# Designs tried in a protein design chat: VH-VL binders against Protein FAM13B (FAM13B). Part 27

Target 1, 190 residues: Protein FAM13B (FAM13B), of Homo sapiens (Human) (q9nyf5r23to212)
Amino acid sequence: IPLDELQQGGHPDNEVPFIVRHVVDYIEEHGGLEQQGLFQVNGNAETVEWLRQRYDSGEEVDLVKEADVPSAISLLRFFLQELPEPVIPGSLHIHLMQLSQDYNNEDEFGRKLRFLLQQLPPVNYSLLKFLCRFLANVASHHEEIWSANSLAAVFGPDVFHIYTDVEDMKEQEIVSRIMAGLLENYYEFF
Short names: E, the ipSAE of ESMFold2; O, the ipSAE of OpenDDE; V2, 0.75 times the mean of E and O plus 0.25 times the DockQ between their complexes.

## First folded at step 14 (VH-VL; framework fv_roledumab)

Design g2 (from k2 with heavy chain H35Y; at its last look DockQ between E and O 0.86; V2 from the best seeds 0.79)
Fold by OpenDDE, look of step 14:
Order: structure tokens, then C-alpha cells, then sequence
Structure g2 (fold): chain C 190 residues (1-190), chain A 123 residues (1-123), chain B 107 residues (1-107)
């Protein structure tokens, strides 16, 4: 389902899809984020698919009873991956990759990244902002376990639709660095 | 000589549409981000819109968003600004301007300006 | 939106004078400021970028300074051709914004 179509299912005052908000709330409350490797553990594929279908059909889901934290995390990631268009649209992707050329100039890198973020559709921006807020909070409260870099490495590919391929290793690194920057400097960008 | 030349201005009634053009010469047009800037009579400068060199990414001022459409034809070295649902407050000289840097997508300063074309919206 | 506030709005000066125009940004914008000169009935002319870099072909009597929120355009010795309206502009973030302009008039 396109992201813009999912907006209708959200709160009138919030453009973030309900599934994302619901899953993130559950993780924040029940996730036990102090656990090592929590974000690297894959959830049960069947459970994730079942949950996905329920959300798609508009059925009520009780994540506390019906899911575990790994499955919830996987569901969130899967949602991001399965978007018809990545949270960062393809039209901006090449420019984001070019930001690597400005790694040695933090001010310019930040400025250009801000401009790119301003090019996002409102629904994309809201989702990215929400996701980054969540991850930035995790990094802030559990920095000894989850660094911005580690979280960026997990979620960056999902946000940018960069799929693990040997050919894309450089691209993945760039995406991870950009994502890490967004998390480390959340309030500067959002 | 690097030059920008605007055209298409005129007098129109509120609610009507107008299409402005800006023709570039003397440089590789397709390599530059371009802008529209307007200036109401006896007023200051107001940024209207940006189009990246690739022609895909655009940005509009809130005052014109949803009403104005910025486009470019790199094969013709021409910019276009479609002005729809015109309002009296849209009355201004409209300038096209070039970004100072080639092959850049982030905005910088405007190094080249056209002479402008006057758009008057009045009943 | 980032507001660019110029001061003064207008003033009179004589040839040979040292002229200073100030532009204040509503937030920190590093050095992403440009200055333009506009004569009556003409299009703006590009003078300075990156707050302090003089555009090629612009007389050396023009200079820019500042960073963060406070920026200054200086004309060291005002010439007859310098009587015009000057605008600062930020290109730190969208929307791109200009100062309201400073008109430099002849005494």
C-alpha cells in the first residue's frame, strides 16, 4: 500500500501510519531494549506475515498477546521494505549518495541533507521523523548497547530500500552514515 | 554571453492563468539549477520556486504552492512557470535566475538574472 | 521560515562615504548569505556570496562579513554608480528568503 494511501488510516493530526505508531509504542513499552542484539534478531516470519495481514485488513491487533518484540521489530522493518516507494524516494536517492562527497565538511553536509529532507513529501517526512525520533531515543537511553551507527545499519537499508548486495556495499555504507547522522543530530534535522 | 530572457507576462483577471517562459543562452543550461523570483511593485524580492538541474525535483514557496508549476525543457534551454488561479497579490515582475554552481542540486546564490517580465493581476 | 532583517531600510550618503548595511537572520545560518544590488527598473545584480566572497567582476570596494546571524555589507568608498537598493539573501534552508532591502540614496 502506498504511503500516501495509508495516511487516511492514521490520526487526523498525524500522518504516521497506524501500524508504525502502534508497533513503535509496543517496542518502547515492552521491548526490553537493554537486550543485546534485539534489533538484529529476526522475528517469526509467519507471525510477521499474519500481523501484516491483520493490519492491512484493519483488524484489531493486540501486540502484547499476539506478538513478541522481535516479530514487532521485523514487522516494522518489513513495512518499510514493502513500501512501493522507499521512505526516501528514488528521485532523491542519487543526491543522498552524493552527500558522501561532503563528509569532510560537516556544515555543508548538514545543509545539503536538510535540503533533501525538505524535498520529501509530507507523509514521507513525517514517517522518517517519527522513525528517527524512536531510534534516536533508543540510542540516547541505551547508547552502551545501541549506538546511532548500529541502529542506522539496521534501519538505513529499510528506509532507503538498499538491499544487501555485494554491489551495494558502498551504497549501504553511505546510507548508514547518513542515517546515523540523522539519529545523532535528530533535533538539528527535525 | 550568459543571458536569461523572460517572456509571457501580461495583464490578467483574478482566477485566470498565465504561462511564463525563460530562455537561457551562453551556458550549459541543463547543468544548472534554476529559480523564479518575483518582485511586487515597490516591494522587495520574493523567492517563488526552484527546479533542480535534473528537472525532477522542485520546491515552491507556500504562497504559490498548488497554484504554480515550475518546469524546464533542457532541449530548448527554456524554463516555464505556469501560473494558475492568479490573485492580485501575484502582481509582480517575475525574474528567472541561475544558480551560481554547475551540477549542484542544493541551492546557492543567484549569479545570473533575467530582465524580468511583468505580471499584473487585476479586476 | 528564516527571516532576514536588514537595517536600515534606507539612508542618504555621499560619494566617498563608507557605507554599512546590516542583515540579521532569525536563526543561525552559518555563512550562507548572498548580497545583491538592484538599480531602479533593473534586475538584481549578484555581488557577494558565502557572506564574504566577492563575485568576480565586482569592485573591491564592496565587501561582506559575518557568520551565524549577523551579516554586513560594506562599501568602502561609495561611488556614484552605487546608489541603489541592496538585498541580503539566505540560502541555508527553504524557503529561500531575502531581506526587505536597503535603499542607498544620494545626499
Amino acid sequence: as target 1 above (190 residues)
Amino acid sequence: QVQLVESGGGVVQPGRSLRLSCTASGFTFSSYGMYWVRQAPAKGLEWVATIWYDGYNKQYADSVKGRFTFSRDNSQDTLYLQLNSLRPEDTAVYYCARDQYEDEWAPYAFDIWGQGTMVTVSS
Amino acid sequence: AIRMTQSPSSFSASTGDRVTITCRASQGISSYVAWYQQKSGKAPKFLIYAASTLQSGVPSRFSGSGSGTDFTLTINSLQSEDFATYYCQQYYSYPLTFGQGTRVEIT
Scores: ipSAE 0.796, ipTM 0.909, lowest interface PAE 0.6, mean pLDDT 93
Fold by ESMFold2, look of step 14:
Structure g2 (fold): chain C 190 residues (1-190), chain A 123 residues (1-123), chain B 107 residues (1-107)
Amino acid sequence: as target 1 above (190 residues)
Amino acid sequence: QVQLVESGGGVVQPGRSLRLSCTASGFTFSSYGMYWVRQAPAKGLEWVATIWYDGYNKQYADSVKGRFTFSRDNSQDTLYLQLNSLRPEDTAVYYCARDQYEDEWAPYAFDIWGQGTMVTVSS
Amino acid sequence: AIRMTQSPSSFSASTGDRVTITCRASQGISSYVAWYQQKSGKAPKFLIYAASTLQSGVPSRFSGSGSGTDFTLTINSLQSEDFATYYCQQYYSYPLTFGQGTRVEIT
């Protein structure tokens, strides 16, 4: 389901989809993020699918009673993976790949990334901002367990729909660098 | 000769529309990002819009967003700026300008400018 | 939006003078500044980019400097063709913004 169809219309600064806000708030409230490997563990597949179907149907979901943190993380990642268009649209990917030419020029890399973020549809920008705030907070509060680089490696593929393959190694490098940069410099970019 | 030539300006009443054109010559038009910049009488320069060389990615100043539409026809080496719902504050000379670099989507400086076309919006 | 403030707004000078125009950004913009010259009734002419790099064909009497928030355009030994209005412009982020201009007039 396209991201703009999940949003309430009205003006350029659309709110984040309910499922994302609900799931992230649950994860932040119920903690346990000190646990090593938490973002790498899949939740119970049947639980995640059951929760997904209920959100899709518009049913009320009580995450406190019906989920755990691994299932909530899996549900968040599944939501990002299942978008018809990634949060960073495929139409921008060729321009993102060109950022590799500026790896040695931090100022130019940051400038171009800033312009690229300004090209995002408002809905996509709002979701990216919300997600990066969440992940940056995780990295800042749990540095010994979760670095910006490690979280970028987990969520980068979901945000771009660029998944690791031997022939895609260079694409994965730029995706990870962009995501890590956004997490490490959140307030500079957002 | 590298050249940009604007046309389509005129005097109109508030709420009406105009379509500006900018014809390019002497360079590979399809390789450059392009811009519209305006200058109110006796005032400074104001960026209005950007279009990437791909013709699809665009950006607008907040003052014109939703009213102006920037497009390009790479087969005719021509830019268009559709000015809808014109207001008195849109009164300006409108320049088209070229980005200094080929095959670059991010803005840089503007190395070639047209001579401008005047738009006057008054009752 | 990044505000670009030029100083002075205008001043008079004689041929041969050294002229300095300043431009201040409301936030750090590294060196992403361009300078343009505009004569009355004409389009702007591109002079400098990256704060200090002269465009090809620009006389060496023009120079630019600065980084961060404070930038200058200097004309060594002003010529008769240099009487014009000068604009700085940032290309660090949207909206792209210009300074309000500095008019250099004949004494």
Scores: ipSAE 0.730, ipTM 0.898, lowest interface PAE 0.8, mean pLDDT 87
ESMFold2 (binder alone), look of step 14: mean pLDDT 92; pTM 0.947

Design g3 (from k2 with heavy chain W52Y; at its last look DockQ between E and O 0.93; V2 from the best seeds 0.80)
Fold by ESMFold2, look of step 14:
Structure g3 (fold): chain C 190 residues (1-190), chain A 123 residues (1-123), chain B 107 residues (1-107)
Amino acid sequence: as target 1 above (190 residues)
Amino acid sequence: QVQLVESGGGVVQPGRSLRLSCTASGFTFSSYGMHWVRQAPAKGLEWVATIYYDGYNKQYADSVKGRFTFSRDNSQDTLYLQLNSLRPEDTAVYYCARDQYEDEWAPYAFDIWGQGTMVTVSS
Amino acid sequence: AIRMTQSPSSFSASTGDRVTITCRASQGISSYVAWYQQKSGKAPKFLIYAASTLQSGVPSRFSGSGSGTDFTLTINSLQSEDFATYYCQQYYSYPLTFGQGTRVEIT
């Protein structure tokens, strides 16, 4: 379901979808993020699918009783993967590729990235901001386990819907660098 | 010679519409981002809108968002600014301006300006 | 929105004077500042970009400096054709914003 339709109409401040807020709050509240590979571990597939169906139907979900942190992370990633348009829409991917020309000019890279973010629909921007805040907090609190780069490698593909092409890996590189940059410099961009 | 020429200004009543044009010559129009900037009488410059050379990505100042529509016709080297629901505070000279660099998608400085066209909104 | 504040709003000067105009951004904008000259009844003329780089054809008596939040336009040895209003502009983020202008008048 398109991101615009998941947001309730009449939002005064462009809030994120309830499922995203609820799941992220659960993850932040319940810890256990010290484990290596936690963001790369799949939750129980039947549990994740059952929870997904309940959120889609509007049922109340008690994540404390019915989920664990791996399942909540999987649910979040699945939500991002299943959006009809990625959080960073395909129409902007051309400009992302051109941004690689400015790798060695940090000021210009950051400036162009800011303009690119300003082209996002408000709903997409709000979701990206919320996700990056969450991930930046994880990186800052668990730095020995989770770097901005490692989290960017996990969530970058989900945010862009760009996955590895064995012929050319430059797309993955720019995706990871952009995501890492947003996480490392969160307050500069949001 | 590189030139921008605005037209379509005039006196209109509040709530009415007007369409401004800007015709370009002497450069590869389709390669440049373009802008509208306005200046109320005896006031400073105010950015109004930007359009990328692809014609689809656009940005507007909050004061005109939802009322003004910026478009370009690369086959005729012409910009259009549709001014709807005009208000007295929209009274200004309207300039079109060229972004500094070919084949860029982020704004830079404005290196070429037209002479401006006057829009007056009064009852 | 990034506010650009110019100082002074106006002042009087004579031919040959050194003129300094300042522009302050409400946040850090690196060097993404342009300067324009506007004579009465005319379109603005592009002078400087990237805070300090003169556009081709601009007389060398014009110079710019600054980075971050504080920027300066300097005219060394003011000429009669330099009496005008000067604007700074940031191109760091949308909305693109101009300073309110500094009018350089004849004494």
Scores: ipSAE 0.675, ipTM 0.880, lowest interface PAE 1.0, mean pLDDT 85
Fold by OpenDDE, look of step 14:
Structure g3 (fold): chain C 190 residues (1-190), chain A 123 residues (1-123), chain B 107 residues (1-107)
Amino acid sequence: as target 1 above (190 residues)
Amino acid sequence: QVQLVESGGGVVQPGRSLRLSCTASGFTFSSYGMHWVRQAPAKGLEWVATIYYDGYNKQYADSVKGRFTFSRDNSQDTLYLQLNSLRPEDTAVYYCARDQYEDEWAPYAFDIWGQGTMVTVSS
Amino acid sequence: AIRMTQSPSSFSASTGDRVTITCRASQGISSYVAWYQQKSGKAPKFLIYAASTLQSGVPSRFSGSGSGTDFTLTINSLQSEDFATYYCQQYYSYPLTFGQGTRVEIT
């Protein structure tokens, strides 16, 4: 389902899809984020699929009773991966690739990254902002376990639809640097 | 020499439409981002829109968003600004301007300007 | 939106004078500021970019300075042909914004 169509299912005052907000809230409250490797553990595939179908059908889901934290994380990642268009649209791919030219100039890299964000559709921007806020908070409160770089490595490919088995190293590096930058400097960009 | 020439300005009633053109010469048009900037009579400069050199990515000022459409035809070295639902406050000289760097998508300064075309919206 | 507050709005000066125009950004924008000159009935002319870099062909009497929020355009030894309105502009983020302009009248 396209992201813009999912928006109508969200809270009237929030452009973030309900499933994303609900899952993130659950993780923040029950995730035990002090556990090392939490974001690297795969949830049960059947559970994730079952939850996905329930959300898609508009059924009420009690994540506390019906899910575990690894499955919730996997559900979030799966949601991002299964978007018909990545949170960062393919139309901005050329700009994404060109950002590597500014690696040595932090001001210019940051400026262009801001312009990139400003080119996002509102629903994409809201989702990215929400996700980055969550991850930035995790990095901030659990810096010893989860660095911005480690979280960027996990969620970056999901946000950009860059996969290790199909994408080259350059794309992976750019995605990681962008995502890490967004998390480290959240309030500067959002 | 490098040159931009605007055309299509005129006098129209509120609610009507107008299409402006900007023809480029003297440089590789397709390599540059382009901009529209307007200036109301005896007023300052106001950014209107920016388009990437490939013509796919566009940005608009909030004051014109949903009413104006910016496009380009690189084969004809021409920019277009479709002005719909015109309002009296849209009355201005409309300038097209070139971004200062080739093959860039983030905007920089405007190094080349046309002489502008006047748009008057009045009942 | 980033506001560019330009001052003064207008003033008179004589040939040979040192002229200073100020532009203040509503937030930090590093050095992403350009300056333009506009003569009456003409299109703007590109003068300075990156706050302090003089565009090719622009007389050396023009200079720019500043970083962060406060920027200055200086005309050292004003010439008769410098009668014009000057504008600052930020290209730090969308929307791109200009200062209100400063009209320099030569007496």
Scores: ipSAE 0.849, ipTM 0.937, lowest interface PAE 0.6, mean pLDDT 93
ESMFold2 (binder alone), look of step 14: mean pLDDT 93; pTM 0.950

Design g4 (from k2 with heavy chain Y56H; at its last look DockQ between E and O 0.87; V2 from the best seeds 0.79)
Fold by OpenDDE, look of step 14:
Formats: sequence, structure tokens, C-alpha cells
Structure g4 (fold): chain C 190 residues (1-190), chain A 123 residues (1-123), chain B 107 residues (1-107)
Amino acid sequence: as target 1 above (190 residues)
Amino acid sequence: QVQLVESGGGVVQPGRSLRLSCTASGFTFSSYGMHWVRQAPAKGLEWVATIWYDGHNKQYADSVKGRFTFSRDNSQDTLYLQLNSLRPEDTAVYYCARDQYEDEWAPYAFDIWGQGTMVTVSS
Amino acid sequence: AIRMTQSPSSFSASTGDRVTITCRASQGISSYVAWYQQKSGKAPKFLIYAASTLQSGVPSRFSGSGSGTDFTLTINSLQSEDFATYYCQQYYSYPLTFGQGTRVEIT
């Protein structure tokens, strides 16, 4: 389902899809984020699929009773991966790749990254902002376990639809650097 | 020499539409981002819209968003600004301007300007 | 939106004078500022970019300085042809914004 169509299912006061908001809230409250490797553990595929279908059908889901934290994380990642267009639209891909040319100039890199963010559809921007806020908070409160770089490595490919088995190392590096930058400098970009 | 020439200005009633054109010459038009800037009588400069060299990336000022449409035809070295639902406050000289750098997707300064075309919206 | 507050709005000066125009950004924008000159009934002319880099062909009496929030355009030894309105502009983020302009009248 396209992200813009999912917006109607979001909270009336924000543009973030309900499933994302609900899952993130659950993780923040019950995730035990002090556990090492939490974001690297795969949830049960059947559970994730079952949850996905329930959300898609508009059924009420009790994540505390019906899910575990690894499955919830996997559900979030799966949601991002299954978007018909990545949170960062493919149309901006060439510009993302060109950002590597500005690695040695942090001001220019940051400026261009801001311009990229300003080119996002509102629903994409809201989702990215929400996700980055969540991850930035995790990095801030659990820096010894989860660095911005480690979280960027996990969620970056999901946000940009860059996959290790398909994309080259350069693209992965750029995506990771962009995502890490967004997390480390959240309040500067959002 | 590098040159931009605007056309299409005129006097129209509120609610009507107008289409402006900007023809470029003296440089590789398709390599540059382009901008529209307007200036109301005896007022300052106001950014209106930006389009990048590929024609896909477009940005608009909030004051014109939903009413104005920016496009380009690289084969004709021409910019277009479709002005719909015109309001009296849209009365201004409309300038097209070139971005100072080739093959950029982020805006920089405006190094080349046209002489502008006047748009008057009045009942 | 980033506001560019330009001052003064207008002033009179004589040939040979040192002229200073100020532009203040509502937030930090590094050096992403340009300056333009506009003579009456004419299109703006590109003068300075990156806050302090003089555009090719612009007389050396023009200079720009500043970083962060405060920027200055200086005309060292004002000439009769410098009668015009000057505008600062930021290209740090959308929407792109201009200062209100400063009209320099030569007496």
C-alpha cells in the first residue's frame, strides 16, 4: 500500500501510519532496549506476517499479548521494506549518490541533505522524522549498546531500499552515512 | 552571450490564468537549474519557484503553491510558468534566473537574470 | 522560513563614501548568502556569493563578509553608477528568501 494511502489510517494529528506509531510505542515501552543485539534479532516470520495482515485489515492488535519485541521490530522493518516506494523516493537516488562528493565538506553535505529532506512528500517526511526521532532517542539513551552508526546500518537499507544482496558497497556506505547523520544531528535536520 | 528573455505577461482579471515563458540562449540550458523570482511594484524580490535541470524536481513558494506550475522544455531551451487562479497580489514583474552552477540539484545563487515580464491582475 | 532582515531600508551617500549594508538571518546559515544590485527599471545583477566571493566582472570596490547570521555588503569608495537597490539572499534552505532591500541614493 502506498504511503500516502496509509496516511488516512494514521493519527488525526500526524501523518505517521498507525502501525508505525503503534509498533514504536510498544518497543519504547516494552523493548528492553538495554539488550545488546535487539535490533539485529529477527522476529518470527509467521508472527510478523500475521500481525501485518491484521493491521492491513484494520483489526485491533494488542502487541503486548500478541507479539514479542523482535517480531515488532521485524514488523517495523518489514513495513518500511514493503512500501512500494522507499521512504526516500527512488527519484532522489541520484542526488543521494552525489552526496558522497561532499563528504569532505560537512556544511555542504548537511545543506544538501536538508534540501533533500525538503523535497520529500509530507507523508514521507513525517514518517522519516518519526522514525529518526525514535532511533535517535535509542542512540542517546543506550549509546554504549546502540550507536547512531549501528542503528543506521540496520534501518538505513529499509528507509532507502538498499539491500546488501543487490546494491553495491558504495550505495550502502552513503545510505549509512546519511542515516547516521540524521540520527546524530536529529534536531538540526528535523 | 548568455541571455534569458521572458514573455507572456499582460493584464488579466482575478481568477484568470496566464502562461509565462522564458527562453534561454548562449549556454547549455539543460545543464542548469532555473528559477522564477517576482517583484511587485515598488517592492522587493520574492522567490517563486525552482526547477532543476532534469525537470523533475520542483519547489514552490507557499504563496503560489497549488496555483502555479513550473515546467521546462529542454529541447526548446524554454521555461514555463503557468499562473492559475491569479490574485491581485500576484501583480509583479516576473523574472527568470539561472542557477550559478551546472548539474546541481541544490540551489545556489542566481547568476543570470532576464529583463522580466509584467503581470497585472486587476478587476 | 528563514527571514533575511536587511538594514537600512534606504540612505543617501556621496561619491567616494564607504557604504555598508547589513543583512541578518533569523537562524544560522553558514555562508550561503548572495548579494544583488538592481538599478531602477532593470533586472537584478549578481554581485557576491558565498557571503564574500566576488562574482567575475564585479568591481573590486564591492566586498562581502559575514558568517552565521550577520552579513555585510560594503562598497568602498561609492561611484555614481552604484546608485541602486541592493538585496541579500539566502540559499541555505527552502523557501529561498531575500532581504527587503536597501536603496542607495547618491547625492
Scores: ipSAE 0.794, ipTM 0.908, lowest interface PAE 0.6, mean pLDDT 93
Fold by ESMFold2, look of step 14:
Structure g4 (fold): chain C 190 residues (1-190), chain A 123 residues (1-123), chain B 107 residues (1-107)
Amino acid sequence: as target 1 above (190 residues)
Amino acid sequence: QVQLVESGGGVVQPGRSLRLSCTASGFTFSSYGMHWVRQAPAKGLEWVATIWYDGHNKQYADSVKGRFTFSRDNSQDTLYLQLNSLRPEDTAVYYCARDQYEDEWAPYAFDIWGQGTMVTVSS
Amino acid sequence: AIRMTQSPSSFSASTGDRVTITCRASQGISSYVAWYQQKSGKAPKFLIYAASTLQSGVPSRFSGSGSGTDFTLTINSLQSEDFATYYCQQYYSYPLTFGQGTRVEIT
């Protein structure tokens, strides 16, 4: 289901898909994020699939009663993975590779990243902004366990649809650098 | 010799359309980002639009979004600016300009400019 | 949008004078500033990029400086061909914006 069909709300803070806002609110409310490996484990597969089907059909979901934090995280990641186009569209991916030429020039890297963000469709930008806010908050409040780099390594592939199975290590490095940069410098980019 | 030559300007009534062209020569056109900049009579420079060298990524000034369309034909080394729903405030000399660096998608300075083509929107 | 404000709007000068034009950005833009010269009825001519780097073929009497929000263009010994309007431009983010111009007139 394309992002522009999932958009809800009438102002910038409400422009993300309901499923994303709903599961992120649940995760933040119920805590447990200090547990090692939480973002790296899968929730119960049957629970995640059942919740996915209900969101897809438009049914109301009571996450407090029907889910747990691992399942909610898995559902969020599955949502990002299953988008027909990644949050960072494929049309920008060739330009991502060229960004590696500026690793040692922070000003230029940041400038080019700003131009890339300005190419995003509004719905993609809103989702990226919301996701990065969530992840940056996790990193700031759980730094001992979750760094910006570690969260970027987990969620970067989902945001770009660039995975180790089909992509080389260099592309993963670029994706991780970009995501970590967005998380570490959230207010300068968003 | 590196050159940009604009054409297609003229006098038109409000609400009408024009198509501007910019023909490039003397450089590898497909490797450079390109821009349109306009200048109203006796006024300053105003950025209008940018197209990346890939031909797909574009940006427009707010004053022209939804009315102007920028495109390029790399096989003919030509830029096009379609000006729809023209208004009197669109009256200007329109310049095409080359972005500074080969094989760079991000905007930099504009190193080569055309001579400009005049668009006058008046009843 | 990043506003680029030039000062002065215009002034008169004689050949041999040292001329300084300023440009202020409404936010920090590092050194992502270019300068252009435009003579009446002609297209702009590229002079300086990255705030201080002269484009190839530009006379050494031109120089640029600044970083952050405050930038200057200096002409150390004004020549007859330098009477023109000068524009600064930022290329830090979209929309790309120019200063309003500074006209250097002959006394």
Scores: ipSAE 0.742, ipTM 0.910, lowest interface PAE 0.8, mean pLDDT 87
ESMFold2 (binder alone), look of step 14: mean pLDDT 92; pTM 0.947

Design g5 (at its last look DockQ between E and O 0.67; V2 from the best seeds 0.00; counts 0 for: pae O 9.0 > 2)
Fold by ESMFold2, look of step 14:
Structure g5 (fold): chain C 190 residues (1-190), chain A 122 residues (1-122), chain B 107 residues (1-107)
Amino acid sequence: as target 1 above (190 residues)
Amino acid sequence: QVQLVESGGGVVQPGRSLRLSCTASGFTFSSYGMHWVRQAPAKGLEWVATIWYDGYNKQYADSVKGRFTFSRDNSQDTLYLQLNSLRPEDTAVYYCARDYGDEWAPYAFDIWGQGTMVTVSS
Amino acid sequence: AIRMTQSPSSFSASTGDRVTITCRASQGISSYVAWYQQKSGKAPKFLIYAASTLQSGVPSRFSGSGSGTDFTLTINSLQSEDFATYYCQQYYSYPLTFGQGTRVEIT
């Protein structure tokens, strides 16, 4: 279920796959975003899997009746995790790791990150932009509950498909740093 | 001695194609990003394209995107620029240039070739 | 795209003069600016990067300054070999862009 296939059958003005827009709209409309731990809890696994199969088959889904906010968040994360290629493709990962050399130079870090984002396929860029806008809005409106750093720690692994264990904490740290930077400086990068 | 030498320029009619080459010597070619820059007669410099050290990541100016293709052969220390569907406004001296800094993040252009002339005329 | 605007477009000067060329970016680009010298019929020559850092082998009479949107190239005692066209270039983001050039001509 590659991003290319999800976009090729899309409608005019659709910059992201329908499932992503539908789920994010539901989350934003049905609130509870000020709840501590909301993005860190798992939705009901049976519900999430059932919803996923419905979207994959093209069936009509009524999220108001069939989901709750934790399940919708889990569905969004599962969608990102199951992409055959991550939103940030593996071909760019060596360059992202090289960014750690510029931790002490915020301007150069930002410049290099901007060039990397400009290498993204248009569909990947659109999805990343949409996600970061949503998450940055959450951070700005609920800053005492949801920092950019905390949201980056949750969604960074999903965007990069970097699921390293404790033995390789440097990859997780740079992924979180990049995601936090995108959320904190959204308009600089998008 | 570090050197870049372009070739393949010429006079062609609109709609035709050319392939430019740039041969590098005196440095580790595969460690550098590379660029094409052009200059129309009596005009300024215009960036055309960038290719990263590995040959897979590329960027093009909007004026040439879809018509020009940049590639590199790191085993022969050579760059290629395929110029398709040429237009009169593509008439220029074409320079290849080496990136000064990191192999993937453009910096500045520290070594330039002497250029090859492309003329597109009726 | 980030537009780089140089001024003046051209001017005449004599050996020994202090010459100042300005370059304005259409948005903030920090210090990610390079300067080049080009003589007629020749390839450009790299002079300055990071707005103010002289490349090795460039005479000390050349200097650069600026950050953000406004940048300056200064030649502090023009020599006969300095009559040329000068270009600024940003490397803040794609597309990479040059200024339109400034011709320094002999009086």
Scores: ipSAE 0.633, ipTM 0.860, lowest interface PAE 1.7, mean pLDDT 86
Fold by OpenDDE, look of step 14:
Structure g5 (fold): chain C 190 residues (1-190), chain A 122 residues (1-122), chain B 107 residues (1-107)
Amino acid sequence: as target 1 above (190 residues)
Amino acid sequence: QVQLVESGGGVVQPGRSLRLSCTASGFTFSSYGMHWVRQAPAKGLEWVATIWYDGYNKQYADSVKGRFTFSRDNSQDTLYLQLNSLRPEDTAVYYCARDYGDEWAPYAFDIWGQGTMVTVSS
Amino acid sequence: AIRMTQSPSSFSASTGDRVTITCRASQGISSYVAWYQQKSGKAPKFLIYAASTLQSGVPSRFSGSGSGTDFTLTINSLQSEDFATYYCQQYYSYPLTFGQGTRVEIT
């Protein structure tokens, strides 16, 4: 389902899909984020698929009773990966990759990144902002376990639809740097 | 020579709609971001909208969000601004302007049209 | 939104005068400032970008300076054709914003 079709009520505060908000809330409350490797553990594929179908059908889901934290995380990642268009649209992707030229100029890098973020559709921006806020909070409260870089490495590919292979190593590095930058400097960008 | 020509302005009543056009010539239109800037009588310049060169990314001023829609047809070297639910405060000369420099980031406005006047009055 | 406060709003000058117009941003915007000249009944003309870089074809008597929050447009020796309204503009972030303008009138 396209991201723009997942908007609830057209209210600016409800631009983030319910599934994302619900899953993130569950993780924040019940995730035990002090556990190492939590974001790197795969959930049960059947559980994830089952949950996905229920959300898609509009059924009420009780994540406390019906899910585990790894499955919830996997569901979130899967949602991001299965979007018809990545949170960062292809039209902006190339330009974001060009930011690598500005790595030695933080001011210029920041300015250009801000402009590019502002070019996102509102629903994309809201989702990215929401996701980055969540991850930034995790990094802030559990910095010894989850660094901005480690979280960026996990979720960056999902946000950009970058898949791990040798050919894409440079692209992955750039995506990770951008994502890490967004998490480390959340309030400067959002 | 590089040129932008606006058209479509006129006098309309509040609540009505108007469609403005901007025709580009003398440069590769599809390679440049484009902007709309307006100027109320005896007032300053106000940014209205920006569209990326690819036509997919758009930005609007808060004052026009939800009412104005802006698009481009690169095959015809034309920029459009659909003005809906017009208000008296929308009365202004509307300029189209070409973005200067970087194709993926808006900067300054290096080329301007002559402008087209929009008057909203009862 | 970033506010661009331009000063003065208007003033009178004579040919040959050194003219200075200032623009202050409500926050740091590096050097992402442009300046425009607008004559009565005409469209704005692009003069300066990146705070201090002259657009091609603009006379050398025009200059820009500043970084961060304070910016200045200077006309070293005012010519008869320079009487107009000048605007600063930031392109650091959306929404793009202009100063309110400075009208340079002939004494």
Scores: ipSAE 0.013, ipTM 0.583, lowest interface PAE 9.0, mean pLDDT 87
ESMFold2 (binder alone), look of step 14: mean pLDDT 92; pTM 0.944

